# VH-VL binders against Phosphate-specific transport system accessory protein PhoU homolog 1: the designs that were tried, part 24

Target 1, 219 residues: Phosphate-specific transport system accessory protein PhoU homolog 1, of Methanothermobacter thermautotrophicus (o27767)
Amino acid sequence: MEKKYPRILFRKRLKDLRKDMEEVSQKTLKTHKLAVDLLMEYDEEKKEKVIKNSRAIDDMVFNLERKAISLIAAEQPVAGDLRFIEACIKVGSHLKRIGYLAANIAEAAEKLKDEEIPRRPLEDLKHMSDFVQMMLSKGIYAFLDQNMEMARELRHDDDKVDDLFDQTLEHVTRSMFEDKESISYLVNLLFIARFLERVGDRAVSIADRTIFMITCEKP
Short names: E, the ipSAE of ESMFold2; O, the ipSAE of OpenDDE; V2, 0.75 times the mean of E and O plus 0.25 times the DockQ between their complexes.

## First folded at step 11 (VH-VL; framework fv_cixutumumab)

Design j1 (from g1 with heavy chain D52I; at its last look DockQ between E and O 0.66; V2 from the best seeds 0.00; counts 0 for: pae E 5.3 > 2)
Fold by ESMFold2, look of step 11:
Structure j1 (fold): chain C 219 residues (1-219), chain A 119 residues (1-119), chain B 108 residues (1-108)
Amino acid sequence: as target 1 above (219 residues)
Amino acid sequence: EVQLVQSGAEVKKPGSSVKVSCKASGGTFSDYAISWVRQAPGQGLEWMGWIIPIYGTANYAQKFQGRVTITADKSTSTAYMELSSLRSEDTAVYYCARGRYYPYAFDIWGKGTTVTVSS
Amino acid sequence: SSELTQDPAVSVALGQTVRITCQGDSLRNYYATWYQQKPGQAPILVIYGEDNRPSGIPDRFSGSSSGNTASLTITGAQAEDEADYYCNSRDTSGNHVVFGGGTKLTVL
């Protein structure tokens, strides 16, 4: 056939892009879970896997972005298709940064591996990490399924992350004031709380991109 | 199905240059980085550099910096590698390759271009 | 020279299991990828992302890693598996690509 069937080929390329988004999203979600698990039980092999995965996510997003840009340039998609491809680029950027944040969490957990952590700050971080993991999962699935209801829920979850961060900050700093010798290693709990808060922010940004993709309204 | 079709064998004198082409067929040229990898007789694989065709940017292995130039022509879906100041040790098979999963996980290779440098 | 080290040669009896290793500091931070090359042919991708097998590669090929070492394992080696095997990854800076020196696999 000398004639082009651009609609069929374009749909196949869009489906391929969606599959790539699913793959990188799943790797990101699993990598963040792995990093968070290090807070309760440090394992050097697990930490190394987080680092390798974060670098792989960066490479996957690099390829994904170029595919998306090439698809726009070659096919001139319109309306919902263009918004989907644009969302893939923006969400990919967020997933890459979540991978970096997971690596940062793992590195901070390593610095705490030989230290006795006060119970209350550790419980706060466990609670915060579970909540942020749920937010990340919700944001990813809202995007992949184009589920506006799930995406809107995340906007309300944002306030709880801020409250959990403030609570964690208060308990960690209280522990530092009660034991000045602990400050040098307990500062890593503050870093982890900040990294978790940033992961939560990225999950909300993914949801905002999803809403924009569907409605064309600025987040 | 994507294929990378390379230009034919070359015989060159020391001090000259060679330009090898790599044409992509059956897929989008700009989706992936195109790498150049060489293999001297009886030796291993050696990465020379890559080009990102949609951006037009190249990245070179330190060993070849200053002697190699990698370019791309989007209109013909063709990447080029030019190696200057040829020496006898540049005798090798030169492959182009691309990475579908990661830029360095080369899933598609050209068949190779033999370059012989002799006086 | 290469930042990735491979043994130059290994042998395996037909039907037995063999491991081919690749060592380098960058493998603590970057995935290894494995290629098979037969004489006069271009390399073929056999493992990517440490342990993923592309479509069309027999399931007797598997990959793993620990620390600075990656491994390609062939279980139930066949005569057709006789080839050179290369690993590659990013270098320690993450800016370039490096290959191991290659391992010649002989199937007895």
Scores: ipSAE 0.345, ipTM 0.767, lowest interface PAE 4.4, mean pLDDT 88
Fold by OpenDDE, look of step 11:
Structure j1 (fold): chain C 219 residues (1-219), chain A 119 residues (1-119), chain B 108 residues (1-108)
Amino acid sequence: as target 1 above (219 residues)
Amino acid sequence: EVQLVQSGAEVKKPGSSVKVSCKASGGTFSDYAISWVRQAPGQGLEWMGWIIPIYGTANYAQKFQGRVTITADKSTSTAYMELSSLRSEDTAVYYCARGRYYPYAFDIWGKGTTVTVSS
Amino acid sequence: SSELTQDPAVSVALGQTVRITCQGDSLRNYYATWYQQKPGQAPILVIYGEDNRPSGIPDRFSGSSSGNTASLTITGAQAEDEADYYCNSRDTSGNHVVFGGGTKLTVL
């Protein structure tokens, strides 16, 4: 460790932490995208990649947490620096959860691969997944770019996701009454919808943490 | 440049203990997991365990559990591996390695410490 | 615990492509990491994660995975690539690290 230039070293470590955040963020985005793509076109190789990536994200976040804690212990950061480091830890936790939700989506998609599913439910789910992907991207980039305007939009976006989930729930329920033999795959569609909603919630949480990081105010 | 500097070669009697050190230089020590890996002559690599210095928590391979102790001193950026009840089969080169991106992806290695167990 | 298996030895002609494979149940859930080791030297990390190369590793080295297997591919083998190659990963529990038995690569 360089002792002669502690401030320079501190800034370098912060920069490295940010780089790690960027990397795990991109991996999370990619992993979620892969998972939702499985809904329309299942691919065993992609499913496996989603699973491995979810584990990798977990490891990356674990590493990031160590760096963050080490930095706090060594440098006793204050104000914006401390808020940034804390935000990295919390955002990392959300990314880890998103990774595992992606894995859940992939596993549910696998259960659907051999089912004869009507086009309408799949299209609705596709629309929801696209919207959630957008939210996730928006939340992550709001954090990375420290964009409060973008971050504040996520709560409004969340209302849309909630509406989409409610619509899906209504459609699925109706279909269950119409055709009991379809209940098995309909349940999996509902699980996927719920997983997507949870991903959306995490995106909002990332945005909220971003706002707090910048303003010290609760959104 | 980040390096892991290990202690020198050891010659031990059966039943004794050996403690090998691994000092990190040129970077941050507490940011990473430190693993210990050994290699017997003409054999493959064998993972023994790792430690997370910032947390002080160690994990061991089942084969070595109860016989190996891994510790770390953050103030000196040094990790230690102590192996007790030495046998001739413990004769090997012992490496410390840093896990950076993944705890099990070792991007920096020490040069190794030769431990010879002989009567 | 779980095990990783490798072929003990493979050969490749100079300038040709060779694939070294690692197999194990844990590879269904975790990426493999690949190391190169030359006689009397410590191992060197060559591939980790999906297909990541550390700085200084030539781009002729690449990684892939399928099912319970992981592979290291050397496209355009060079004389200096002659070495032992090891894979590792987390075990099935995710709590420990396991190495393959190693593959000796000979460049002809």
Scores: ipSAE 0.862, ipTM 0.931, lowest interface PAE 0.6, mean pLDDT 94
ESMFold2 (binder alone), look of step 11: mean pLDDT 91; pTM 0.935
ESMFold2, look of step 12: ipSAE 0.258; ipTM 0.740
ESMFold2 (binder alone), look of step 12: mean pLDDT 91; pTM 0.936
OpenDDE, look of step 12: ipSAE 0.684; ipTM 0.864

Design j2 (from g1 with light chain N29S D51N; at its last look DockQ between E and O 0.65; V2 from the best seeds 0.71)
Fold by OpenDDE, look of step 11:
Structure j2 (fold): chain C 219 residues (1-219), chain A 119 residues (1-119), chain B 108 residues (1-108)
Amino acid sequence: as target 1 above (219 residues)
Amino acid sequence: EVQLVQSGAEVKKPGSSVKVSCKASGGTFSDYAISWVRQAPGQGLEWMGWIDPIYGTANYAQKFQGRVTITADKSTSTAYMELSSLRSEDTAVYYCARGRYYPYAFDIWGKGTTVTVSS
Amino acid sequence: SSELTQDPAVSVALGQTVRITCQGDSLRSYYATWYQQKPGQAPILVIYGENNRPSGIPDRFSGSSSGNTASLTITGAQAEDEADYYCNSRDTSGNHVVFGGGTKLTVL
C-alpha cells in the first residue's frame, strides 16, 4: 500500500530497521554470554537455549536483510542512509556468524562437562572469554551509538585476544607433552579458544563497518 | 494499524479450484512472509505454506504439494492461495498470516475465508 | 515430517496458575510459538521465541522450554483466558511449520 507521505514512511522504515538491529544485537550478546558461561558451569538447558538462539538469530538476520533490500529497492536511498542500510546487512551477517560460534562453544563445553580439567586452563579460558565478551559488546554499541572512538579501540583489543590465544596454545601444547591422557579435553579447550578468537575478529569487523558507515573511508 | 483483509466466503464443487486473496494494509507488504493456515470445523490449525513477496519463492507443506499454489503481487500488496482438486475434507476456514520473523511467529492474521466444498 | 502433541483439554481455577505443554522432536532444535484462539475468531500470537510477548499480551503469559517440550504458563488465570491454545514450530527439517493439536483451556 502506497503512503501519502513517502518521506515519513522512509524514516519510519529506517527506524524499524535500527530497532531490529538492536534486538538481534542484544540476542547475540546474551547468547554468547550464555555459551561462555557453560565453560565454568555446564547446564544442559542453557546449552539448548544457546543452540535455539543461534537459529533464531539466523532467522532474525535473514528477515533484516530482506527488509534492507526491500527498503533499497523501494526508496533508492543515498549517502548516509544507504551506508547505514548496508552496514545493517554487513553487521547482521557478523552477528549471525557469532551466533553460530556461540553454538560451537556450547557444544564444545558439553564435551568438557564430564572431564577433570585443571583450574589453570579453565581460568585462562575464562579470562579470554570475558575479554571477547567485552569486545563484542564494544563493537555492537560502537555501531548502535555510531561511536568512532569506541570502534577504533577494537583493533588494539584484537591484538590482546591474539596474544591470549597464543598463550593458550602454548599452555595446551605443553600440557599435551606432559600428560597424553589429557589430550582429548585439551583439544576441545583449544577449539573453544579458536572460536573465541573468531568472535573477536567479528567484533573488529563490526567496528570497521561502523567506521566506514560514518566516515565513508576504509579503516 | 496493519491488517490482512481476505476475500469472501466460497462455495465450491468437488474437483474444482478455489483462489483466496489476502491484502495487506497499513504497512509494508514485502517486508514479511505470508503464510496460509486452514482450520476444518471443530479441528485444529494446519499450516499449508508460505510466500516470500520479495523473491516470489513459495514453500508448501508436503500434504498439499502439487495441489496448492501460493503467489504474491507486490504492486497490490496481495497474497493468493489457490487450492485445486477440492474435496469435502477441504471444507475449512482459511487464514493468511504474517510472519514476524522470517517466516515464523505469525503476529497478524486475517479474519479467515470460509471455503465449503459440497456436491 | 514432525508432529507436535498437546493435551486436548486442561482446566484452571480463577486466579491460579496453569501450564500448557507441547511436545515434539523439533522442539529440541527450535522454539515454539503459542497462539490463543477464541470461538469464531482468528488466532492471536501470545508467545514466541524464548519468552517474548507481543504488545497487548498480558505479562501473566510466559513461555519456557526443556528438552523436547515447550510450555505456555498463565500465572493468575483470568476468565477471558478461556480459549484454545496452539503451539507451533519448525519441523525437524527446519523447512516447514507444524502445529500442535491444540489445548482447550477452561477457567473454573
Scores: ipSAE 0.813, ipTM 0.908, lowest interface PAE 0.7, mean pLDDT 94
Fold by ESMFold2, look of step 11:
Structure j2 (fold): chain C 219 residues (1-219), chain A 119 residues (1-119), chain B 108 residues (1-108)
Amino acid sequence: as target 1 above (219 residues)
Amino acid sequence: EVQLVQSGAEVKKPGSSVKVSCKASGGTFSDYAISWVRQAPGQGLEWMGWIDPIYGTANYAQKFQGRVTITADKSTSTAYMELSSLRSEDTAVYYCARGRYYPYAFDIWGKGTTVTVSS
Amino acid sequence: SSELTQDPAVSVALGQTVRITCQGDSLRSYYATWYQQKPGQAPILVIYGENNRPSGIPDRFSGSSSGNTASLTITGAQAEDEADYYCNSRDTSGNHVVFGGGTKLTVL
């Protein structure tokens, strides 16, 4: 019997790569959620888990990138298959950085654990964190499902994040003005807002990669 | 699915070197780092180092730095570990292993290669 | 550069629950991974990523972590669970891999 088994093995390896992407994506979503929850209620065990998860995401992305490179080198994929494998590498890099940003959020939250945070800035950060979590979920599922409409919507969501950041900056600086002794710890709220903005930027970058994967056009 | 097949047992004199091979079955050799782990008789597991199969760069435990060389040959799907300046305390079973989930979470191990160092 | 410390031996009655511990500063930042080794055999992976079981590992095996300590828990211990158990992780620098000294589990 004459049979070309390389196509079957290639499809199996591609399915495995997709599965790895799903696993690291889910861990990243959970890790970011856990990190932002620390701001509302700090817990040392949760912070520990965020740190461990961020290191694990880095390790998972290391393996995923090697698998993707190995697959390209061994199989010489073309067209849509190549674009998907390349997208996995780029999205993996974004997920790695989001894991690092989640760890930074958790570390900043730890610095605030014994301080009374002004109500208005805390509400701003809660709203921003919820919105960025939605953006991250949308970006990931737009990629996994190859949903171009969902990916394109994310650009409008990014404008909202910028507005929320500006709002947070305004309210935090007012709180600093009202109590200069609080400045040293309140600066951590600005760091958290900046880290959230960067997570939102990464979600948009995942969406842009998704659009490029589907269309071969720069967004 | 994947197997790591190691070279056979070796008996060596002090001061010599040994080179152990680890051949991966299937098309996944380049996907994962390959680690080398040894176990002296009645003792625990000891990580020696690993090699990145894509770039061919190795990372060594500090204890073995300068005595161990880890290499890989993609064309034969084989990793190698060479330990030089052998001493009696290097008598051990030498395993190769790979980590599918994380580079240090070894899900597949070779059966081990016994290296005996004696006069 | 760090150490992972395990008790050298632990016993459990058949059908009872046992915890095997692994302690080290790097475990605050990195997952512990657990291996079972029977005499004359290579180790097998039993727990990774804190509490994930590879295919073929019974659900009586679970993992947990708190502070600098990780634990492997076996509920309803069976005779075939008698083995040496090792943990590993990254060292505190994150550059290298370290193993604990191993724990001999005896099922009575």
Scores: ipSAE 0.653, ipTM 0.854, lowest interface PAE 2.0, mean pLDDT 89
ESMFold2 (binder alone), look of step 11: mean pLDDT 90; pTM 0.935

Design j3 (from g1 with heavy chain T57Y; at its last look DockQ between E and O 0.67; V2 from the best seeds 0.00; counts 0 for: pae E 3.0 > 2)
Fold by OpenDDE, look of step 11:
Structure j3 (fold): chain C 219 residues (1-219), chain A 119 residues (1-119), chain B 108 residues (1-108)
Amino acid sequence: as target 1 above (219 residues)
Amino acid sequence: EVQLVQSGAEVKKPGSSVKVSCKASGGTFSDYAISWVRQAPGQGLEWMGWIDPIYGYANYAQKFQGRVTITADKSTSTAYMELSSLRSEDTAVYYCARGRYYPYAFDIWGKGTTVTVSS
Amino acid sequence: SSELTQDPAVSVALGQTVRITCQGDSLRNYYATWYQQKPGQAPILVIYGEDNRPSGIPDRFSGSSSGNTASLTITGAQAEDEADYYCNSRDTSGNHVVFGGGTKLTVL
């Protein structure tokens, strides 16, 4: 590597790192969307795509981590630059986990494809999934745009997701007592709800890391 | 523009070893994994292995385990592939390639190094 | 070790559409990467990931996948598209890379 213009090269590398973050973020959003869409309308091709995307996200994140480490080792950044690079690593880790949660949702959806599921449980999950998709989008864009106000909203959003999960749990439990033959698919619905809650948690974590990146304050 | 520049053609005897170099210019060498791929005359592409320049970790195809060694020098932005116990079947063009995503999707290739093994 | 299989040769008329297919168990879990190679030249990356084209690759090249297969489609084949095309992917272990046998494309 030629170091003729060290500062210019450093800025270029930061820009490239941000671009990589944008790319993996968008892929994660799309992958999660595909996975939750399977709940309402299952499609084998889309399920396969979710699985492949989850692995691609893993590879993208690993590459991003390497670039970040390489950059730290080469340039020894400080202050805001260092916090940005560190945030990229942490946010990347959350995105990777979200990718795998999306894969879990897709696999659970596959198990439901041949089941006769009542309207209410599906509507509840659809509502929860839409809300979690919103949270994920909000968390990612809060990070990319460095928007602290948006980031701070995610904790409040998380309370809503927790409430939705509790409602789902209550409904599922009631249904299990009413019809024992439905327990098999109800368990899968509950797993999906848990996966969605975990995605929400990761969105909050992304927001928290964003706040730290900007303010150097622990949320 | 990022380029991978490989060492020149080699003529070797059976049983000997060959070491091919691949130097990266115009970019950040350590940001990407480097793979080695060979192609015998009139044949297809064959993956041999890859190296992570940052951690020094190398992975090899099973076919070449124990006979190939891939190394990297970050200070010179150069990757190396050494193949020992050469056979006539090892006659091929050897390429180094950069992986866009760790470790695959080879977006930049060297021009290849011809290695001829003959008695 | 996993294998990828390709038809050894296909042909297409000028301006028509052709699909080159790659098959293997690893493709159920991983995307294929496609390379174009002309005689005496190094391979060129044409498609990677979901459906990504590197800079400089024409829009007529596209990628798709289904089950244990991946496909490279050339919509409106040009004379310059005559070449060998190789697919690759991770193997089933995910730790190694494997190439298909290559497909020779002739433009008529």
Scores: ipSAE 0.754, ipTM 0.884, lowest interface PAE 0.8, mean pLDDT 94
Fold by ESMFold2, look of step 11:
Structure j3 (fold): chain C 219 residues (1-219), chain A 119 residues (1-119), chain B 108 residues (1-108)
Amino acid sequence: as target 1 above (219 residues)
Amino acid sequence: EVQLVQSGAEVKKPGSSVKVSCKASGGTFSDYAISWVRQAPGQGLEWMGWIDPIYGYANYAQKFQGRVTITADKSTSTAYMELSSLRSEDTAVYYCARGRYYPYAFDIWGKGTTVTVSS
Amino acid sequence: SSELTQDPAVSVALGQTVRITCQGDSLRNYYATWYQQKPGQAPILVIYGEDNRPSGIPDRFSGSSSGNTASLTITGAQAEDEADYYCNSRDTSGNHVVFGGGTKLTVL
């Protein structure tokens, strides 16, 4: 025999968890945008904000993970509600890592602030930055809106990020051969390209988790 | 609305222990880490440690290591702070607080428990 | 050092603007959070996340930061703003919480 309770408090707690996920997701998206912007126009206050925001995202994810676990333990949710709560935990972990990658991009951008970057590597990196920012935005909105088609589109973007990374590597290493005195700072462009590639990977992982939440299918 | 209700004032002798309780009402106790913060008369705020109510693990400020124990009971929505080997300088108001926006942004505070340590 | 440093006291004329500062190495990496405490009362949260104001806190309170320094600004100070103000943050390890020593605000 089942004892049926009105799930009024449970629905309120789910709504609160969703609100927290929206807040940390939006902060992550903004923080990555700030970090990418530093490469094109460095600003020390903006860099400091990226660093602090990355730590705040970690703290916010800690809280939301505890809420999610508490909700599972107290309410024993099933079906779609359980999948949503589990997705919040997994996506939260990805958001935390994206926050730290944004901090790494900002640190590397600081090391390039006074240097002349060769035109072709800079153009590559701008293109890669724009594409990865779009991927992250798409991944976050696919998750928040539970949009499976948007999430599926993102699965194809990973190859393009890999291609952009390989192209950037080629042009940066060529620039290093042309001017060996630039090697010490140009290596930071490779770090930024790798960090961007990792952000793209995380955006794809968010999309994969979103698809699993909706369909129970492994990517 | 969420409230943190603390146990009543205590008078203790040096060398003894005190255990202060903090019961959450109107909210979800396990969602937040609970911190303990004390304030000696005329002095500032001093963080003592916190506990994760889900797993029961605690983290302590170095100053209080070995003298403080923080615990939680999920079934009663109550956190506890026990301070041993009391000295007169442990005379203070002891607050519990929860971190809502992030673990050290204390949005809800208990009203405090006065502990007086004297001969 | 993990210590957060605040001036012990600051004064402001009624209706004027005042800044209360909090300095520490950890503030380059972690948000400052600000509390108001009146005599005999528990602290209340006035600013979190460096610049967010909880519901019920007057809009004359604002927060900001630069480098290792966070600031609480009170514009148009009122008599009821006379209180002790504390900042907190994480320490430099990120494992613990630390408070500043507090600033007594006197409204003249």
Scores: ipSAE 0.493, ipTM 0.806, lowest interface PAE 3.0, mean pLDDT 88
ESMFold2 (binder alone), look of step 11: mean pLDDT 90; pTM 0.937

